# VHH binders against q08ba6: the designs that were tried, part 22

Target 1, 224 residues: q08ba6
Amino acid sequence: ESEYEERRDAEARRVKSGIKQASIFTLEECARIEAKIDEVVAKADKGLYREHTVDRAPLRNKYFFGEGYTYGAQLEKRGPGQERLYSKGEVDDIPDWVHELVIDRLVTHGVIPEGFVNSAVINDYQPGGCIVSHVDPIHIFERPIVSVSFFSDSALCFGCKFLFKPIRVSEPVLHLPVRRGSVTVLSGYAADDITHCIRPQDIKERRAVIILRKTRADAPRLDS
Key: E = the ipSAE of ESMFold2; O = the ipSAE of OpenDDE; V2 = 0.75 times the mean of E and O plus 0.25 times the DockQ between their complexes.

## First folded at step 13 (VHH)

Design g1 (framework vhh_gefurulimab; at its last look DockQ between E and O 0.01; V2 from the best seeds 0.00; counts 0 for: pae E 6.2 > 2, placed apart)
Fold by ESMFold2, look of step 13:
Structure g1 (fold): chain B 224 residues (1-224), chain A 122 residues (1-122)
Amino acid sequence: as target 1 above (224 residues)
Amino acid sequence: EVQLVESGGGLVKPGGSLRLSCAASGFTFSEYAAAWFRQAPGKEREFVSAIWSGGSTTYADSVKGRFTISRDNAKNSLYLQMNSLRAEDTAVYYCAADHWTEYGSLEEYDYWGQGTLVTVSS
């Protein structure tokens, strides 16, 4: 066993120490939530959301609710630490169904405290879609970062690099299954000390995720 | 009181099939991950298959392609269809359920059944 393999295995164990997964959303609950996600997509396609609620990328759309933030492309300075919350009112409120069908279930099952969530984002992936390696901005969001997966099974990959034209992704330190209806909770090393991504090859069918977070009281905000 | 009760075990010839059932009571079965484990004489208990509340499934490599796990939440039941049975599949099969599944903790389920014996011989 090489020093390289031992270091990689040790890092994988550190990542795992910051991960908790729960099996709480039933087939029936998944179907209801998936129908609501389709309603969000349809409303966005009609242009009925506020400007910064909808963020489109090839094969992956994001829908920010409650709070949203800029990530690189719209800042004069780009990169880690430069993310800023949009001004109040520039994203739509968290829909009632997200509270009723998702957040309340997480609270009831002890995943998060009541009142914790003020930011919900839906990522909707088409086959081959991806999200590049990142850390959810530490200066914007408290921990834990909570997500729930829908439509199809996929994987959350830790510690890989993206190369572009064409998109290629290096071997991850950890390949974490994220199954339909499963809850994934990131804290510690997994949330703060290593990047994560969704690789194109891990999105074989339409997939969505709802990511639930709390913004820090001192999170920087764009000037209005 | 929580109970998991397995049934459907028995003696079967190599290449044969059996269907195991597990009846759940005393908890909201549909919100739980459910799994089959097995223990052969003289061996440690091993994972066979799991089905999560959202319907996703996982199989041990030794049974993949031969066994199919399923659940019927309306009947509070878990099933294991076992095809192409082999002598090495001889074991006591256990039903298990867990509300929380931490990474690396798959073998420490909250609730366990008493087991049903499957013998593959002659």
Scores: ipSAE 0.091, ipTM 0.589, lowest interface PAE 6.2, mean pLDDT 87
Fold by OpenDDE, look of step 13:
Structure g1 (fold): chain B 224 residues (1-224), chain A 122 residues (1-122)
Amino acid sequence: as target 1 above (224 residues)
Amino acid sequence: EVQLVESGGGLVKPGGSLRLSCAASGFTFSEYAAAWFRQAPGKEREFVSAIWSGGSTTYADSVKGRFTISRDNAKNSLYLQMNSLRAEDTAVYYCAADHWTEYGSLEEYDYWGQGTLVTVSS
């Protein structure tokens, strides 16, 4: 038991070494961005986006901008490594407000270089929603993985396993608080060597995250 | 109880068309991705087409341009329009639904129908 704890602690330290967090956005800025997210949701509900821009799941909606990718049950083959970018133009462009209100702020604060982001994904969670343990596809996205959280406080868990029917989550190696308006940057061990997830119990209120990434030049795409 | 019930299968000549339907019950179908699979005699079950809860679609190469997947959430129904049918399309066609889990090792859909037989023969 002691050995287990020591190993867990060691791994947790490794994970932490690949995590950077910053509080860049004010509450006012958050509110403004959140209003824009609501506009995205409304537009999606009206069917005004391209086919692959929007996907709905129980208690979670995803919106793909710039570069979109497919995964999971939509593919012939499921599992890690099977993710593919859509052909260019299959998803809507990154909205101007994302550039102006989010990306530019990150650049100004030195979180990411100018021109880095070409993919923006908005995950919108309802209470009890979750994201299954995963590693952001390394064959699709460069590092670091940058995310900004909105609407409510939550947590990102590392190193837990999901069971289904019903959804159950094992004890994580690291439980990382993620507050509204906070920026989380994943690199190294945290991005590549351990899974991360959002547990259902960690989303008690609506929460949204904007994930900002750069696609690899050699990222595989679906055939058009 | 969750159920998926396929219908519309039958005998058709090469070059003909069929429309398969899948009726879902016992769960909120609109929140699920849905897919068609098929299994020919003596062969493994293979993917045919899928439709995202948001309406995005994908197709196996073997059916691309000939088959069209669609859904009616108000009717809790999934459809597969099959045109230009070929002998090699002969199979039992299965409807499936899944919670969209973007990540993980899940290889199986949550729910499956019992299948409907499609026979393409001259």
Scores: ipSAE 0.020, ipTM 0.268, lowest interface PAE 5.7, mean pLDDT 89
ESMFold2 (binder alone), look of step 13: mean pLDDT 83; pTM 0.839

Design g2 (framework vhh_gefurulimab; at its last look DockQ between E and O 0.67; V2 from the best seeds 0.00; counts 0 for: pae E 12.3 > 2)
Fold by OpenDDE, look of step 13:
Structure g2 (fold): chain B 224 residues (1-224), chain A 122 residues (1-122)
Amino acid sequence: as target 1 above (224 residues)
Amino acid sequence: EVQLVESGGGLVKPGGSLRLSCAASGFTFSEYAAAWFRQAPGKEREFVSAIWSGGSTTYADSVKGRFTISRDNAKNSLYLQMNSLRAEDTAVYYCAADHWVEYSSWEEYDYWGQGTLVTVSS
């Protein structure tokens, strides 16, 4: 048990080495962005987005902008490594407000270079919502993976497993607090070598995250 | 010139309390996250606590429940209330500021102080 704990701690340190969190958004700025997120939700509810822009699940909705990808539901082979970008035009463009209110701020603060982001995903969680353990597809997205959190404080867990019926989550290697308005940057071990997830118990109130990424130039696309 | 100046260190008995202060000048402190690091003799520097510009906090497991980080933006000050001090808490404590919270490398912070010594001994 002691050895296990030591190994876990060591791995936790590796994970942390690949994590940076920025404090660059004020509460006022958060409120402004959150209002824009609400507008996205409202627009989606009206059916005004392209088909693949909106992905609905219990207690979680995703909105894909710029570039979207699939887990290969239309492919014969599914699973990690089988993710494919949608053809261009299948999802809506990144909204101007995302560029103006979020991306430009990140660039100005040196989080990412100008022109880096070509994919923006908004995950909107209701209480009890979750996202299963995964690694952002390395064959689709360059590093780092950047996310900005809104509405409420939550946590990102690394190295846990999901069980279903009912949903259960193993103890994570790292439980990373993610505050409202915080920017999380994943690279190295944190992005590539360990899974991350959002546990249901860590979403006590509505939470949204904007995930900002760059697709690889050689990322495979559907119908290609 | 940007400066962070720690104070409040000293000798304390186990179980005792100390309050560290860090005075910031030369930059807009309220826009930065701030953190405390410590370095014990012969050991690597380690993360102690951080506070975001919005006031959210995080702590190393070793100090959770005992230490409290806070800030006063009007005074451009960072604080660390240390309760239930232990011998293993003996270290030089450093104040740091950055737009980023970094858990492993204090050297990556934009600004840091010279440190204040905390000695916990019977």
Scores: ipSAE 0.032, ipTM 0.309, lowest interface PAE 5.6, mean pLDDT 90
Fold by ESMFold2, look of step 13:
Structure g2 (fold): chain B 224 residues (1-224), chain A 122 residues (1-122)
Amino acid sequence: as target 1 above (224 residues)
Amino acid sequence: EVQLVESGGGLVKPGGSLRLSCAASGFTFSEYAAAWFRQAPGKEREFVSAIWSGGSTTYADSVKGRFTISRDNAKNSLYLQMNSLRAEDTAVYYCAADHWVEYSSWEEYDYWGQGTLVTVSS
């Protein structure tokens, strides 16, 4: 192998060392959770959530529960390290069904300790939707970052660059499948030291993900 | 005592097929993810394919479309159907089981078999 291939293979191994995946949710459990996600979408469409719970973008909506944060567009100073939690009360509490159907299952299977989660985000993608390369802000969230996929299969790509006009994505260091009902746990190198994204070509059908995190005690918060 | 036993290895010509089996005992196989790894002479052990307890599958890029993993929980068995075999598929193939699918670290799997040799040559 070339020196280039050796370096990419080594980085792929480092990324994989921070990834765990498990098959926890049955098709029946997925269907129940997906129905609840549809209820969230409907409630948001009627304007029934707090101001900062809903963040809309073309082909991808986000629903922040428990804690939410600003990420660039809403800050006077933008860039890495500038993300801030919203003031308490600015997002709706984590719904009871997320605790019952998702968090409690993850605790039972030993994915996370009881009481760990205080932030749940639902990302709902339409076909061709994407999320650009990023790192979940280390100054806001503890690790691990836990996600559960719903509706359709997709892939989480590591180490890509996004370019725009038109949208172009470089070849990833790792193309990780994220299947309906699967749990993905990011820590170490995969969470901290390389960016990840969802490419438009990897969203063939509607897909949702529930992302479960714990905010750091010292995470900065917007002044009221 | 937990045991995983592979069988079905052998010599095949390029383009040929083999079916590997892995018999599990001593644990509740149906609650575990199961995987195949392989190790060619002088190389690190590498991931081939995995199947979750619920039946979802994943494959290394090098084997997609040629290999099919399956399981029979009633028989506590894991299978790997290998089609369109190539010389680079020559390796010792190992069965592994764990609650988690790990892609990069063989030492993280709870249980391992002894391996079965597959040789692809003309």
Scores: ipSAE 0.000, ipTM 0.273, lowest interface PAE 12.3, mean pLDDT 85
ESMFold2 (binder alone), look of step 13: mean pLDDT 82; pTM 0.832

Design g3 (framework vhh_gefurulimab; at its last look DockQ between E and O 0.78; V2 from the best seeds 0.00; counts 0 for: pae O 12.2 > 2)
Fold by OpenDDE, look of step 13:
Structure g3 (fold): chain B 224 residues (1-224), chain A 122 residues (1-122)
Amino acid sequence: as target 1 above (224 residues)
Amino acid sequence: EVQLVESGGGLVKPGGSLRLSCAASGFTFSEYAAAWFRQAPGKEREFVSAIWSGGSTTYADSVKGRFTISRDNAKNSLYLQMNSLRAEDTAVYYCAADHFTYEYSWEEYDYWGQGTLVTVSS
C-alpha cells in the first residue's frame, strides 16, 4: 500500500512537470469571450454551422473550428491512433473573435508562438457533463495542447478510468483544479503518457473550454 | 520597475478586522494572478489566498470563511479583508503576483512586496 502510494506520487509529479497554468484573462475578458461562446451555441442551435462543426452529446456539446477530427465514429477501425482529420472545409473556420480575443492573448503572453493554432474546439459542459479519459491524438496534434476555461471552476483529472451504467470514475493520479479564465498548457508526460478527463462530479455548473491546437503537417485525413 | 507595496497592517485585538492593500506598478496587473502569503516569526512563509485574473479565488483552510481576497484592476490593487482575526494570524503579510503559475507551486511567484506586519494581540 505504501509502495502504491509512492508510485502514485511519483507519477503525479511526472504529470505536474508537463503542466503549466497561466492567468491571462480578466473578468471582463472572460465575460466577453463567454458571450461569444453563447453566440456559437445559439448559431449551432439554428443549424447554421457545417455538419461536422457540431458534435452533440448528453450534457456536452463540441464545436470544431479550423481543423476537425473524428475519433472513430465514421471509421471502420476504431480506437486510439485511428483518429483522422476531416477533409478541409468540412468544419467551419476559426471565428475571428477566437483569434482576436483568445489566440492573440496567448501569443502576446508567450504561451504559444504566432501562427501555431489552426484548430479550435469549444467544449461546452452542463452540470454533470463529462469527457472520458483520453490522450489527444499525437498523430494529429502537435504539442503543447492549450486550453482556456470559462464560466466556472472545474478540474482536469489525469489517470482515471471511466465505467458506464452508471458512470463511475476511478481515483485519478492527479486532480488539477482548472479555474475560470485560466490557461492550461499540456506537454510531455501530461500530454503524451497519461490520459486526462473531466469527471461528472467536477462540473457543478456550466463550464466551457476552448482547446487550441496545431495539427501535424502529416496528420492523416479522411477521404473526401 | 515592477513594484508591489503592501499596506494596512497593524495591531488588532482578537476578533477584530483589518483590510490589507497591495498596490502594483510597473506591469499589467490585470493579467496576473495575485496572492497573499504570510510569515510568522520562526515559521516558513505560507500561502493565504490567491485570486486569478479571471476572478476565481482560493484560500488556505486556516483562513477560509474569515478572509476575503479581492482585486481592483482599474487601481492595480489587491486587497485582503481579514475578519475574526486570531493570535495565530500574526505575521508579516506579503503580496505576490505571477501570470504563469501552477496550482501546486504557489511558492513560485515572480513578484513580491516587502510585506506588512499584522499583529493580533489582547
Scores: ipSAE 0.006, ipTM 0.231, lowest interface PAE 12.2, mean pLDDT 90
Fold by ESMFold2, look of step 13:
Structure g3 (fold): chain B 224 residues (1-224), chain A 122 residues (1-122)
Amino acid sequence: as target 1 above (224 residues)
Amino acid sequence: EVQLVESGGGLVKPGGSLRLSCAASGFTFSEYAAAWFRQAPGKEREFVSAIWSGGSTTYADSVKGRFTISRDNAKNSLYLQMNSLRAEDTAVYYCAADHFTYEYSWEEYDYWGQGTLVTVSS
C-alpha cells in the first residue's frame, strides 16, 4: 500500500511538471469571447458550417476550425496512430475573432509564438457533459496543447478510467482546476504519457473551452 | 513600479464588519489573479480568498459565508468584505497578485502589499 501511494504521488508530480497555467483573460474579455462562442453555436444550429466543422454528442458539441481529424472511423483498422487530418477545406477556417480575441492575446502574453496555431476547437458542455479519457494524437499535433476555459469553472482529470452503463470514472492521478478565463498549457508527460478527461461531475454549469494546437508538418491526411 | 496598498483595517468587536481595500498600480491588474492572505502573530501566513481575472472566487473554509472577495478592474482595486468577525480573524491582511491560478500558496504570488492590521476584540 505504501508502494502504491508512492507510485501515484510520483506520477502526479510527473503530470504537474508538464502543466502551466495562467490567469490572462479579464472579466470583460471572457464575456466578449463567450458571446462569440454563442454566435458559433447559433450558426451551427442553422446548419451554416461545413459538415466536418460540427461534431455533436449528448451534452457536448465540438466545433473544429482550421484543421479537423478523424477518429479512424473511415479506415478498416481503428486505434491509436490511425487518426488522419481531413483534406484542406473540409472544416471552416479559424474565425477572425478567435485570432483577434484569443490567439493574439496568448502571443502577446508569451504563451505561444506568433503563427503557431493552425487548429482551434471549441468544446461546449452542458451540465453533466464529459469527454472520455484520451491523449491528443501525437502524430497529428505538435506540443504544447493550449486551452482557455469559459463560462464556468471545471477540472481536467488525468489518469482516469471510464466505465459505461452507467457512466463512472475512476479516481484521477491529478485533478486540475480549470477556471473561467484561465489558460492551461500541456506538454511533456501531461500531454504525451497519460490520458486526460473531463468527468460529468466536474461540469455543473455550461462550460466551454477553446483548444489551440499546431498540426505537424508530416501529419497524415485522408486526401494524400 | 508595482504597488499594492491595503487599507481599511482597524479595531472591531466580535460580530462586527470591516471592508478591506487594495489599490493596485504599475501593472495591468485586470489580467491578474488577486488574493488576500493573513498572518496572525507567531503563525504562518495563510490563504483567505482569491478572485481570478475571469471572476471565479475561492475561499478558505474558515471564512466561507462570512467573507466576500470582489474586484473593480476599472479602479484597479481588490476588496474583502468581512462580516461576523471573530477573535480568530485578528491578523495582518495582505493583498497579493499573480498570473498563475493553479495553487494557493503564498510563495507563488508575484506581488504583495505591506499589509493592514485587523484586530477583533471586546
Scores: ipSAE 0.125, ipTM 0.602, lowest interface PAE 5.3, mean pLDDT 88
ESMFold2 (binder alone), look of step 13: mean pLDDT 82; pTM 0.831

Design g4 (framework vhh_gefurulimab; at its last look DockQ between E and O 0.90; V2 from the best seeds 0.00; counts 0 for: pae E 12.5 > 2)
Fold by OpenDDE, look of step 15:
Structure g4 (fold): chain B 224 residues (1-224), chain A 124 residues (1-124)
Amino acid sequence: as target 1 above (224 residues)
Amino acid sequence: EVQLVESGGGLVKPGGSLRLSCAASGFTFSEYAAAWFRQAPGKEREFVSAIWSGGSTTYADSVKGRFTISRDNAKNSLYLQMNSLRAEDTAVYYCAADHWVEYGSTTYEEYDYWGQGTLVTVSS
């Protein structure tokens, strides 16, 4: 038992070494961005986006901008490394407000270089919503993985497993608080060597995250 | 030049209240994580409370339910409302600010900007 705890702690330290968080966005800025997210939701509800821009699931909606990729049931073959980018033009371009209100702020604060982001994904969670344990596809996206959180405080869990019917989640190696307006940067062990997820119990009210990433130049794409 | 200046410290009886202020200059305080730390005589500086740019707050267990951290963006100021003060709350209180933090860090080393401190003495 003691050995187990020691191993867990050691792994947690490895995860932490690949995590940085920043407080960048003010309350006012959060409110402004959150209003823009609501506009995205409304536009999606009206069916005004391209087919692959919007992915709906119970208690969680995803909106893909710039570059999108296949995952889950969309894959012909499931498993690590099977994700593919959609052909260019299959998802909507990154909205101007994302560049102006989010990406530019990250660049100004030295989080990412100018021109780094070519993919922006908005995950919008309702209470009880979740995302299963995964690694952002390393064959698709460069590192680091950058995310900005909105609406409410939540947590990102590392190293936990999901069970279904009903949804259950094992104890995580690391439980990372993610605050409204905060930026989370994942690299190294945290991005590549351990899974991360959002547990249902960590979403108590609406929460959204904008994930900013760079696709690899050699990332495989689906055939047009 | 970046500057943080604390005020509001003083002598108070147990069970009393104080409100500390921290005025920032030379930067937009609301874009930073801000925190209060305190250092008692002969002890290490310890975390008291923090507020993120987005409004989220955290507290040390020893002050939960008694202290409240807040910010006034228009005044570029940070506050700490301290209620139900105890003798063990006696310390020099410092305000701090920073953009970046490591996970789980409540250490003062994570904050780049600091005030000079204000003394709070709780005594009967």
Scores: ipSAE 0.121, ipTM 0.569, lowest interface PAE 2.1, mean pLDDT 91
Fold by ESMFold2, look of step 13:
Structure g4 (fold): chain B 224 residues (1-224), chain A 124 residues (1-124)
Amino acid sequence: as target 1 above (224 residues)
Amino acid sequence: EVQLVESGGGLVKPGGSLRLSCAASGFTFSEYAAAWFRQAPGKEREFVSAIWSGGSTTYADSVKGRFTISRDNAKNSLYLQMNSLRAEDTAVYYCAADHWVEYGSTTYEEYDYWGQGTLVTVSS
């Protein structure tokens, strides 16, 4: 009983050792970025993006820019996951406003070095939306993984297991608040050694996140 | 250079109200997370409330529903409205700010900038 609590606490500390958070984006900047996200949604609704830029799911849409990838099974015991980058040109380039309003601000404040980012993803959640437990594919992306939250507050949960029909989520090892305008930086144990998710109960209102990453030089790519 | 200056402390009866202010200068206050901490004699400095640059707030459980944090970026100011005050709220209240804070963290070591404090006494 005491040993169980100690193991959970130790794992939570290991997770926290790989997390940094920063306050950078003001109310006015958040509002401006949120308006740009709405423009992305509208453009996608008109079918004006390349086929692999937009990935639609119930209560959560993804918009891949710069680089996008296929999803695959993640069987850690049998080697790396099967995710592959799409062929060059299959997703739209990172919009200029993402560079100007988000990436450049992160560089100026020392969150990431200039030139680091070549992949930007916008996840747009409706109330009750979620993303299942996963690790951002280690064979595709370098670390750190950087994200900025918009619209509403939520939480990033670590170590959950998802059950389906209906969706049920186990107790997290760590429940990390992610608030409007917060910058969250994942590395080490938090990025590589434990899964993370967004639980349906943690999306009370529309929420969006911009996730900024760099693909590995040796990341596998689809031949076609 | 960089300064945080608290004001508005004083003596108040239990059940009363008080509003604390913190004036910031020498930096772009709107980009920073800002917080109130308090320290009673002989106790560790404890978290009271924080406000994120995007406007989100957090509160210690002991003050939820009674205290309200706010900021006015045009005036480079942070406020704490304290209602329904209790004897256990007696403390020196400190204003703090930083860029690199865990939003869920209540640890005072996470903050680099501090004021000198303002005394709040809740007594008959």
Scores: ipSAE 0.255, ipTM 0.672, lowest interface PAE 4.1, mean pLDDT 88
ESMFold2 (binder alone), look of step 13: mean pLDDT 81; pTM 0.825
OpenDDE, look of step 13: ipSAE 0.014; ipTM 0.261
ESMFold2, look of step 15: ipSAE 0.000; ipTM 0.271
ESMFold2 (binder alone), look of step 15: mean pLDDT 81; pTM 0.827

Design g5 (framework vhh_gocatamig_d2; at its last look DockQ between E and O 0.04; V2 from the best seeds 0.00; counts 0 for: pae E 14.7 > 2, placed apart)
Fold by ESMFold2, look of step 13:
Structure g5 (fold): chain B 224 residues (1-224), chain A 122 residues (1-122)
Amino acid sequence: as target 1 above (224 residues)
Amino acid sequence: EVQLVESGGGLVQPGGSLTLSCAASGFTFSEYALAWYRQAPGKKRELVAGIWSGGSTVYMDSVKGRFTISRDNAKNSVYLQMNSLRAEDTAVYYCAADHWTYEYSLEEYDYWGQGTLVTVSS
């Protein structure tokens, strides 16, 4: 009991040691970026992106730019280490506005080095949407993992897993608020050694996130 | 080759007890969530109990206080202790495992056992 509580508290502190958060974007900057996200959604609805740029799921759509990845058709197994980058050119380039409104601001504020980002993904959640527990694939992406939240507040939960039929989520080690306009930076233990998710109950209103990453030079890629 | 092998099913009278075991191989067991599901004749498969890599558990309402899920990472095994069994607990019980990372959509567990029959009858 006391040892169990001490271990959970120690793990939560270890998770926190790999998290940085900052409020960089003003409400007006958020509104501009959110309008651009709506333009991405509209273009996707018109079929104007490359095939692998848009991935649709119930209550969550994902838009890959610069680089995208999958469980390749040549692979028989799912699980850690099985993700592969799509061939170069199979997703659309990072839009100029992402560089101008988001990436450049993060560079100027010292969150990431100039030239670091070559992958941007937008996850767009409807109320009750979620992303199951995962680690951003270590064999694909360098650290840190940087994200910026838009539209509404939510929470990033660490150390829990999803069960389906119906969806239920185990008690998290850490429930981290992610507020509109906030930047969250994951490294160390938080990025590599524990899973994270967004629970359905933590998406009360439409929410989006822009996730900014760098692929590793040796990341495996689908040939062709 | 991934394997999940259930054992411990059988015929039991109402009020009795059984312990189900599931031995796993072919994946890094400690990284996966484990669960027991059941499917009664003519019904959909339903979650009975789950246990995450960190040890947290969940139970369906009708089994709370009667069933206990546990895992032993050293033996790559997950267990379901079933006490105070009732006729409505009659079903094929399956163990399941899910990888800890999955993007884009909600899906069922990735690995399933073949199932073990539990019959609660006089």
Scores: ipSAE 0.000, ipTM 0.134, lowest interface PAE 14.7, mean pLDDT 83
Fold by OpenDDE, look of step 13:
Structure g5 (fold): chain B 224 residues (1-224), chain A 122 residues (1-122)
Amino acid sequence: as target 1 above (224 residues)
Amino acid sequence: EVQLVESGGGLVQPGGSLTLSCAASGFTFSEYALAWYRQAPGKKRELVAGIWSGGSTVYMDSVKGRFTISRDNAKNSVYLQMNSLRAEDTAVYYCAADHWTYEYSLEEYDYWGQGTLVTVSS
């Protein structure tokens, strides 16, 4: 047990070395962005987005902008490494407000270089929602992976395993608090060598995250 | 009760072929990733091949092109077709089941079989 804890702690340190967090958005700015997210949700509910822009699941909706990718039923084989970008134009463009209110702020604060982001995904979670342990597809996205959290405080867990029926999650290697308005930057070990997830118990109220990424030039795409 | 039962092991000559089978019971087979591990005498257990619930596969470098992992959800079984066997393939082969990819399992798989011995010798 002691050895297990020591190994876990060591791994936790490695994970932490690949994580940067910043609070660069004010509450007012958060509120403004959150209102824009609500507009996206409303627009989606009206069926005004392209088919592959919206991905719905129980207690979680995803909205893909700029570049979208599939990991689901569209693929003959599913699982890590099989993710593919949609053909260009299959998802909606990144909204102007994402550029203006989110990306520009990240650039101004030196989080990412100008022109880096060409994919923006909004994950919108209801209470009890979750995202299972995964690594952002390395064959699709460059590093770092940048995310900004909204609506409520939550946590990002690293190194969890999920069981289903009912959903159960193992003890994480690292439990990372993610506050409303916080920016999280994943690189190195945190992005590539360990899974991350959001546990159901860590979403007690509505939470949304905007994930900003750059696709690889050689990222594989589905045939149109 | 969860069970993973390996079969198909035995003695084979170099260059020969062998098919391992693992029959699973006691859990929702289709939701699990499955893997074959092997452990040679005096060596650490290592991943040989894995197959995701969705059918994606992974192989260790030394077996690529020679080994093929497959699954039959209707039979709750996973298979390892081993061709062009080499002496260095000699090991006890274990079947394992887990919800997640093997690289991130922290060596804690949900279920393990008891293993089947494969001996490659002239």
Scores: ipSAE 0.007, ipTM 0.251, lowest interface PAE 10.6, mean pLDDT 89
ESMFold2 (binder alone), look of step 13: mean pLDDT 81; pTM 0.812

